# VH-VL binders against MKRN2 opposite strand protein (MKRN2OS): the designs that were tried, part 20

Target 1, 223 residues: MKRN2 opposite strand protein (MKRN2OS), of Homo sapiens (Human) (h3bpm6)
Amino acid sequence: MHCAEAGKALIKFNHCEKYIYSFSVPQCCPLCQQDLGSRKLEDAPVSIANPFTNGHQEKCSFLLRPTQGTFLREYDGRSDLHVGITNTNGVVYNYSAHGVQRDGEGWEESISIPLLQPNMYGMMEQWDKYLEDFSTSGAWLPHRYEDNHHNCYSYALTFINCVLMAEGRQQLDKGEFTEKYVVPRTRLASKFITLYRAIREHGFYVTDCPQQQAQPPEGGGLC
Key: E = the ipSAE of ESMFold2; O = the ipSAE of OpenDDE; V2 = 0.75 times the mean of E and O plus 0.25 times the DockQ between their complexes.

## First folded at step 9 (VH-VL; framework fv_sotevtamab)

Design n5 (from m4 with heavy chain G107D S108Y; at its last look DockQ between E and O 0.12; V2 from the best seeds 0.00; counts 0 for: pae O 9.1 > 2, grease 19.3 > 18.9, placed apart)
Fold by ESMFold2, look of step 9:
Structure n5 (fold): chain C 223 residues (1-223), chain A 124 residues (1-124), chain B 112 residues (1-112)
Amino acid sequence: as target 1 above (223 residues)
Amino acid sequence: QVQLVQSGAEVKKPGATVKISCKVSGYTFTDYYMHWVQQAPGKGLEWMGYINPNSGYTKYDPKFQGRVTITADTSTDTAYMELSSLRSEDTAVYYCARGGSYDWYEDYNYFDYWGQGTLVTVSS
Amino acid sequence: DIVMTQSPDSLAVSLGERATINCKSSQSVLYSSNNKNYLAWYQQKPGQPPKLLIYWASTRESGVPDRFSGSGSGTDFTLTISSLQAEDVAVYYCQQYYDYPTFGQGTKLEQL
């Protein structure tokens, strides 16, 4: 069984009129076999940021992971996501049918949404107490768990709203939080997973490069 | 390319209501907050409130709370500001202004694009 | 509420000379956790809306000439125009966005 941290970084580079995605710049172009070390790439390679992080290194954050498995290996884009809240030491508080869990491991490949804002001065010092007090209330006992209305997501959002209320801020409903903060990150993650799996299976991934008005010089090279 | 086009000047009596429109083009309306700012003649700028056009969430300056209503119509890419119970001191130019993206935890409320302004005159 | 106070209320500067406008906030607008100052500067010409010049205290908005610069931290900020051009005659406003937006009262910059 794999006990791995977040997956590999990706790059994009331009060669042979294509965008080529891989884990590193190869010695030779995988399409035309030209030695890339002896010739300058037309454009500098671009690093593609990994949307996943080790959630246990995140403070005061909302985390997402697949309920089963990992994003890069097993996630199909449709199965349930599990959520939790980190304390200041990277312990992930999360609610399930077994009650509130305080995980020291298992969230090493997570999407992270930092929750503290500039005008919440002093909240870092109180965060662990607030999270623990919230979590020991009777609202989050195992038998109260319900898939549709009283679940891991409602646990996390209720805590976020308690923090917002303590700071004199407007509360967020599920739709607003999901649309503003979760969906953009899961869409980026979905694209990254597609690239990552294609590269792992085939060694690289290729898309067409949009043509500019400029033409390749005939005497410049083979590709 | 980004444009914010406001409705025309209005003359109102005390106690009336005014509703100003701000139609946007050149960007995705629902990706940015829309703010409203008042400027009385010869005076500085005063923030009134904002709307998140995607969710309909609004926030108002307490000075205007209870008299101002900000709305958005995503089918026409138009924001509205309605000010009720008008007083002579409400005579001002009103601007719509585009704020930051709807990332609540970063809350960048500086304004990169502005409408041309709408003069509202309140007199008997 | 965070009150923004500008000085001077007006100034006159010869073309090609340096203009300096100060802005003071009643509370710090520096967030220590990210070390960013939540302050912007705007230019407003008669009959026109304000135009964003600077955000994060010192970052120029796209299309703003290099002669405009912002500096300062915490509660004290300055806008500097290194070499005044005729087109720079306007009213200038500072604005904080650490909390509910508030603006300075404005500084009228005139050509000598």
Scores: ipSAE 0.012, ipTM 0.482, lowest interface PAE 8.5, mean pLDDT 84
Fold by OpenDDE, look of step 9:
Structure n5 (fold): chain C 223 residues (1-223), chain A 124 residues (1-124), chain B 112 residues (1-112)
Amino acid sequence: as target 1 above (223 residues)
Amino acid sequence: QVQLVQSGAEVKKPGATVKISCKVSGYTFTDYYMHWVQQAPGKGLEWMGYINPNSGYTKYDPKFQGRVTITADTSTDTAYMELSSLRSEDTAVYYCARGGSYDWYEDYNYFDYWGQGTLVTVSS
Amino acid sequence: DIVMTQSPDSLAVSLGERATINCKSSQSVLYSSNNKNYLAWYQQKPGQPPKLLIYWASTRESGVPDRFSGSGSGTDFTLTISSLQAEDVAVYYCQQYYDYPTFGQGTKLEQL
């Protein structure tokens, strides 16, 4: 039953010259207890999208999840992440010391990176076959697993590079892929987790409004 | 207006190290890759490498790998290229050039803005 | 690495005449997913940095005169100057950015 909360957005609204974050807009400001009902359009609440998705609903995607627990509950920012690749049906292929696994569940709270553009119809049609053929290679047998070199990340990256090569595209090393695609999403996730946990604990989270640097008064052009 | 301003000409001995700066203005430094290009006298353009100033990640051409170091200082909006173990063949004009924006969908590493170039002369 | 080869190495053209520079890539720089050619053209005058002329094989950079045009797809590209002006005397480079950037060897355009 707790899986339904993972998809909820956060709300940011302005009051008391502060940014206030919550799961929903309260009737009254938690700081001054004033009614929040009469809001100017300028003070409209902003939705902060949940960076986590159900990985089984993300086709042809690279997925990240904690090895233990969930991002919102147990992840401490230092624990190891497990990675996988989805087929067109939401099955998650992932590599461990047990070999390649095909998960139909367990990735309901994941960070997703789409690997195909919407217009890549030819690759999408061959994706499942290609992923299966790749995954059945002797390269990904259990005895070849190495924590530092031949692991879940190298499995996913190798597959991605095979796809890129098939498209005549430049291959990515681990650093390039991580920097380009993983780091931006994990940063967003980290910020969201911080807000989420704070709101869960206190009911709301408050930050200072960045001082609009008073634009120096536009010098009144002497007409 | 976008500007890339490089440090002045350098004269070095063989085996020395040179460090060139490229200060940017008119855009957000961290939003674009910074590339370095070598041009020997009367020769063509050779790509050396790039840095993402936001992450500090770098990639180098294998020809320069192990001798080149590209860095970025986001506090001063300045990129640096350091070339060590200088040889006579390293006598060239070095350019910083703004590459593409970090975009998920578009790798467009064409160079829309260039520094004025820095001449490095390596002589005994 | 994708190798870029320009032809000719040098070209002399009379004022008002058409100049044509070719560029060939060792592999296709057309991305099938977006149908874009990852090719740029630059002009370099003596003592100056290169100036971007064309990107995506055929899109002119802002401020570039209409007499400059880029064409081609896949592996074969052409820069055309429809009517040569005196200020067009320069070295021209093609560059691919489908992979890590590589340049052609350059074409020297001179006035006859």
Scores: ipSAE 0.018, ipTM 0.548, lowest interface PAE 9.1, mean pLDDT 89
ESMFold2 (binder alone), look of step 9: mean pLDDT 92; pTM 0.947

Design n6 (from m3 with heavy chain G107D; at its last look DockQ between E and O 0.05; V2 from the best seeds 0.00; counts 0 for: pae O 8.6 > 2, grease 19.4 > 18.9, placed apart)
Fold by ESMFold2, look of step 9:
Structure n6 (fold): chain C 223 residues (1-223), chain A 124 residues (1-124), chain B 112 residues (1-112)
Amino acid sequence: as target 1 above (223 residues)
Amino acid sequence: QVQLVQSGAEVKKPGATVKISCKVSGYTFTDYYMHWVQQAPGKGLEWMGRINPNSGYTKYDPKFQGRVTITADTSTDTAYMELSSLRSEDTAVYYCARGGSYDWYEDYNYFDYWGQGTLVTVSS
Amino acid sequence: DIVMTQSPDSLAVSLGERATINCKSSQSVLYSSNNKNYLAWYQQKPGQPPKLLIYWASTRESGVPDRFSGSGSGTDFTLTISSLQAEDVAVYYCQQYYDYPTFGQGTKLEQL
């Protein structure tokens, strides 16, 4: 569990006509060795938000985490992701072959998609009851778990659609929800993981083109 | 181009019911929420409720729950607000107002277009 | 309900001068997950419906002159008219849409 990593800053600054990514502004430029302390940078460093958050501090949210390990240390981009929904106290309801679990820990490094929008009148007060009633339904018993069509993702999406139906709103299909809300966030997370690991291994990451989104090559941190 | 045209003024006795229409043109009626707002003479604005014209689903302010009924007729692009058990304090101008679209993540309730208002007077 | 309180209730301003109207909500209308303030401003002239001026606290509606600006965050918001014109004499309302919509009581703006 790496709760401190969820809040760790990543910065980008411009020096030597390159973008340099690091955890903090170093004393000396890693390329030219000039002193960077005393405001030698032309532009202020840009803070890059960590796309991961402690899911137990997220209310009424759809969470993603790797089924095994953590995003920053172990996730390879191919391993299964597990999903769940938080109640108003940060308890993560998630469905697996063992039925619905109500986790008080284990989601400290998660991608979060807030589900409760401000104009859902009174839904906060009913959220925990709706989620609990939904979760005690016979539909989510352990023996009904099936990897392809009755799994953690279908559990979460079915609950979201129950909320939408209670609010008189249009249902979302899996493809639409995935493309609009999940994919953009997993793309950002993948890029952040790549930068983070390059900086951890080599001390920094460098790119030449300010218009291109940074992608760390293995040799980019070695100079 | 967007227009919301309401029915004319009404005079009612206490205990009666009033039904106000709001006919829409210049946009797709079923793509946006329709809201109703009350304004008592010389006073501020109070939200009453809304309808999704596509699904027919409604939400009401608790103050009006049980007395207000909002409906929509998609064949005529017309929303209706019915207020029952009228009291003297229901004397007001009533507005229909267009709200945000009902996209899951960007659903919002500020009002970009308003009807001209309908005065309802409740007197004995 | 989220209570919206405007100040002052009435304001007189000379043509060409700045007018400032404040709006305070009883709880934050900033949704931290999208970093948006769920606040709008309306102008209402006698015998007319309200007209939307500002949404998301600071975004001007199409066709609204740039002398109108909104600012603030969380619980405290301000509508500023940088150089008052005669047609700006009206009642102004703030409105939150974080939860069930509620409006401030209104601020009557008059020409001094």
Scores: ipSAE 0.013, ipTM 0.571, lowest interface PAE 7.4, mean pLDDT 85
Fold by OpenDDE, look of step 9:
Structure n6 (fold): chain C 223 residues (1-223), chain A 124 residues (1-124), chain B 112 residues (1-112)
Amino acid sequence: as target 1 above (223 residues)
Amino acid sequence: QVQLVQSGAEVKKPGATVKISCKVSGYTFTDYYMHWVQQAPGKGLEWMGRINPNSGYTKYDPKFQGRVTITADTSTDTAYMELSSLRSEDTAVYYCARGGSYDWYEDYNYFDYWGQGTLVTVSS
Amino acid sequence: DIVMTQSPDSLAVSLGERATINCKSSQSVLYSSNNKNYLAWYQQKPGQPPKLLIYWASTRESGVPDRFSGSGSGTDFTLTISSLQAEDVAVYYCQQYYDYPTFGQGTKLEQL
């Protein structure tokens, strides 16, 4: 049972007029059993990057993980997600009914959203202090936790908006942030999970090649 | 060429609802925000709200909140603005306008392309 | 909301002369990280939709004549028409897009 390490990419290759997905390129096509060794460059396998990362390696980032289990194993697409903010050392600050927690582990399979631009050196230097000062505010005491409006997401979004304000940037509401940054990544993650699980179960996954609309034959100019 | 084509003029009674369409062409509808702007006769421009046609997410100006509904049909590349509980003060030209690209780096909500406008007259 | 205030409300200028319209924002529309001003200028002629003239405070839209220029930073902006032409008679609007869009009240430019 090749425990596909959570960080491995998937492979997509073309054969039998199909797209075939697998953890690695097999020696033989799973459909027709032909040897895949002599491939034209046009048929080169494409790597599908794993959308999940170790959150503790993602500095100054917004992180998402399932509240229970992992994306690849247990996540059913409906389960609650927990969110956090990383400092420059990979400690994940997150808010729950227990208050603000500082996790050194537990976010090894996460969706990450970088919060700083590469040129934001000043904010990066102050990030840890700012995050700590923010997190020690009485606003994030355990008794103020409310599932619907004062939760892990509001904690992270409030911090993000404080950073945006400090940088002279427009603030984002929950909907805007979700739409702009979360939804694209979760969609990608969902597709990846589907492929991953199918491959895990069957060894490969097959889809139809989009029919190249046969360009109508360029009418042979009668010379 | 980018084009925004709006539906024709409307005459409504107070309390009625109006729905205006804006059909786009010449670009990918889902890549840009669609905005709606109100202009009363002889008055300035007022932003009403926007939609991301890709996600369907909307934002409204508080002045219109609760009465305005912006929708998008990606199958027809058409945005809609519905305004309910019409009043005489809602007599105006309404414009759809293309805003910024949904880009990670550039939130530029200036309006490079506009519809021709739709006059809505609210009269008893 | 960021309030945009234009001055004057109306301006009459002779052909060939310079026209200057000012716009002030209630807060800065300069983003410090990229040093860009989130300000646009529009021209609107009677019975027509607004036309984009300037964006990022000073960048001319394609097809806009060179006589139009935008300047300013932070809270104070200016639209200048270096030599007024007859076709420039219109209402002009500034608009910020640092936050949700808001417009100035407009400036009516007339020919003397």
Scores: ipSAE 0.012, ipTM 0.554, lowest interface PAE 8.6, mean pLDDT 89
ESMFold2 (binder alone), look of step 9: mean pLDDT 92; pTM 0.949

## First folded at step 10 (VH-VL; framework fv_sotevtamab)

Design p1 (from m4 with heavy chain N109R; at its last look DockQ between E and O 0.41; V2 from the best seeds 0.00; counts 0 for: pae E 8.0 > 2)
Fold by ESMFold2, look of step 10:
Structure p1 (fold): chain C 223 residues (1-223), chain A 124 residues (1-124), chain B 112 residues (1-112)
Amino acid sequence: as target 1 above (223 residues)
Amino acid sequence: QVQLVQSGAEVKKPGATVKISCKVSGYTFTDYYMHWVQQAPGKGLEWMGYINPNSGYTKYDPKFQGRVTITADTSTDTAYMELSSLRSEDTAVYYCARGGSYDWYEGSRYFDYWGQGTLVTVSS
Amino acid sequence: DIVMTQSPDSLAVSLGERATINCKSSQSVLYSSNNKNYLAWYQQKPGQPPKLLIYWASTRESGVPDRFSGSGSGTDFTLTISSLQAEDVAVYYCQQYYDYPTFGQGTKLEQL
C-alpha cells in the first residue's frame, strides 16, 4: 500500500558486470541464475535511500508532492508539483486557487525540507501562530491566486521569508531556494521513481557497470 | 563602531518597576536579536530573554517569565527591558547584549557586543 | 534547560604559567549535521561587561591574544591560557547556545 511504501529503500549490487537494482538481494542473479550467497557478490550492496516520507509526521517543513496523484504511482516527471508548509502537528498549509487549505491527510508521500535548525527552537513555539496569522491575511484569498507569481510556491516561500525577516535574517530568492534545497531532492526522487517502478514491474532493474581500469603489475622485470 | 549604550543606574523600592533602555548604533538594529542578562552582586550571569526588534517576538527564561517585558522601538533604535514586582534579590547589574551574525542556517546566540551595564538597587 | 558547570570555582596562577578552566554541559552541544559545538567563552574584568573570547568552542574572536585557546567537544570543554599575563586576571564564563543560552557559574582567575 502507498503509505506502507514511504521510507522504503532500494539496493544496488554488482553482478555479471551489471548494476542490478532491487528491493533486496535476490536468491539468484536475475541475469545468469547463479546462486547469490553473500560472498558471491563483487561489491557490497549499496542502499539507495527512499526520498519520500509521510509529510504529516514532519514538523515545520517545506513539503513537495505531485499536484495530482502520488510520486511512486502516477508522477510522470513533467507534471507540476504542489508545495506546502507543516505546522508542529503535521497539518499541511498550502495555497491553491481554492485558497489556503489545512490538510490533515494527502501528503503521506512527500519530499520534505526541514526549515528549523536546533538553535532556532524559540521559533518553533511561535510557528503555529505565525503560520495561521499569515494564512488568514487577505493576500491568500482564492481570487488572488495567479499561476506565475501568486501560487502555492510563492505562498510557501513568502512565509519562509516572513519568518526570516522577523528574525532579522537574509531573505531567500526563489532561484536560490530552489537550486540549493529543492533541485537536489527532486533529482534523487526522479531517479528513485524510475527504479522503483521498474523493480515493481520486473522484480529488478539493470544498467551497465563500467569496467574498472586495469593496471600493469608494478616492479616487473628489468623492463 | 558597534555601540550599545544603556540608561543610568536606578534605585527602586520593593514592589516597583524598572525600565532600562539600550540604544544601539553602528549596525542595523532590526538585523540582530537583542538579549538581556542579569548579574547579581558576587554572582554569575543569568540570561533573561531576547527580542527580535523587527517583529517584536520575545522569549524569556522561565525564572523571569511573568515579571519581565522586553520591547524595541525601531524609530529610535532602542531596546527596553522592564522588570516588575521588584524584590531585594533583583539588585543586580543588567546588560543588553547583541547576538552574533545572523544567517538562516548557522544562527548564533553568543554575544559579541555588550552594553556597559545598568545597576539596579532595590532598597526599602 | 542545559546546565553548564565550570571547574574550578577559582584558581591562582603565576605569571607566565598555564591556566586551565573546565566546562561541562548536562547534554551535548554538538550538532552533528554541521559538526559545530555551540559553546562560547567570556572574560569579565571588575566593573566591565563580559568580553567574548571564543565561540564554536575553539574559534578566537578578533583581537583575542593567541595565548587563549578553547578545546573539547560534546559535553566537555576547556579554556587554556598558555602563558598568564597580569591583564588576564578576571572571571571566566562558558556559555552554550545550542538552545536558549545558559552560562557556567564562573571561574575566578587570580595571579599567584
Scores: ipSAE 0.014, ipTM 0.483, lowest interface PAE 8.0, mean pLDDT 84
Fold by OpenDDE, look of step 10:
Structure p1 (fold): chain C 223 residues (1-223), chain A 124 residues (1-124), chain B 112 residues (1-112)
Amino acid sequence: as target 1 above (223 residues)
Amino acid sequence: QVQLVQSGAEVKKPGATVKISCKVSGYTFTDYYMHWVQQAPGKGLEWMGYINPNSGYTKYDPKFQGRVTITADTSTDTAYMELSSLRSEDTAVYYCARGGSYDWYEGSRYFDYWGQGTLVTVSS
Amino acid sequence: DIVMTQSPDSLAVSLGERATINCKSSQSVLYSSNNKNYLAWYQQKPGQPPKLLIYWASTRESGVPDRFSGSGSGTDFTLTISSLQAEDVAVYYCQQYYDYPTFGQGTKLEQL
């Protein structure tokens, strides 16, 4: 039972007029070697949330993962991403040249986009049926797969739009969906990956603190 | 202005069926879920169920399951609630209420508009 | 089902005084993804339907007086009337809409 190492949270703390990133607060500052144990609450480390989640724990969500490898290990920022849709039980429906697959594993490190709010209970109850009915359509047969037009992304987006249409809602085009929901999360993921890899290699990562513009000393009006 | 107008008071015998209407105006009927809420005299509010008028999909509270039927007529912008096998305990005011709708951002919401209520009296 | 419990069941308050009604949910109605509390408050006067006062735990509905305020997060919520007016005598209900709708049992607010 490999306890899927919940992706280590990163921390950020301030010392030596720098922001220092690490997996945990070290005993000593990596820059000046001073003991960090006596830190005042004012210098409490900030946790940086892991942008990756176990896709099988994300109900009714749009998922992204690298086609090869993982985000934290092998992903170079240019590699192809594979996308899928989860049902209410964490099964990931995804489309490839092999047709529609139903994965019970393999999405343990994913970017997730929730498609339903908790209060969308009526849609949630119909979700699995809609997803199954959609996925069994002849439109998603293996021989119809095309890398540029009829692929994993079009599968997921078409399903989302079918659901929106069934509810009488406005459909989303690929550009709008990507810009609004995918790009912000992939940017966050990219930053996290950069920090994570740097820390893994060097034990810490350092950035400059934004200079608090010293408010000019309020000129003591000589009374 | 959004309005929900319900049918008038009903007096029924035990074992009978009652059907209450809720006619809407001032908004697109199919854009919002219609909910029904029961309130017994001097008691609190109890959710009975809802319908999506666009799809016809319904959900009922288990307490009313098998006795309640909610329908919608999109041609007349009217929702209906039918309650069968009436009992004395079903004596209550029944309200239709506009809830939220499937929305990518907000989903189902609170009840922002209510009908005036329909009193149903079940007496021998 | 999420169970909503109000306290007290009844409250008598003098005009101009503060009224406070509490509502507790059996589970959190805070959605972490948007940081919103799926909680509403209603006022019901005799012979009338409920009227929406507050939604998202703290947002006043249009036309609701400023003396009404909602606070709280997660499982514990409060409706406050800062200065009770005679027209505020009513039954108040909290309601969650995180899941299928459920209401508190109501709190009767009376004038002393």
Scores: ipSAE 0.098, ipTM 0.692, lowest interface PAE 2.7, mean pLDDT 90
ESMFold2 (binder alone), look of step 10: mean pLDDT 93; pTM 0.950

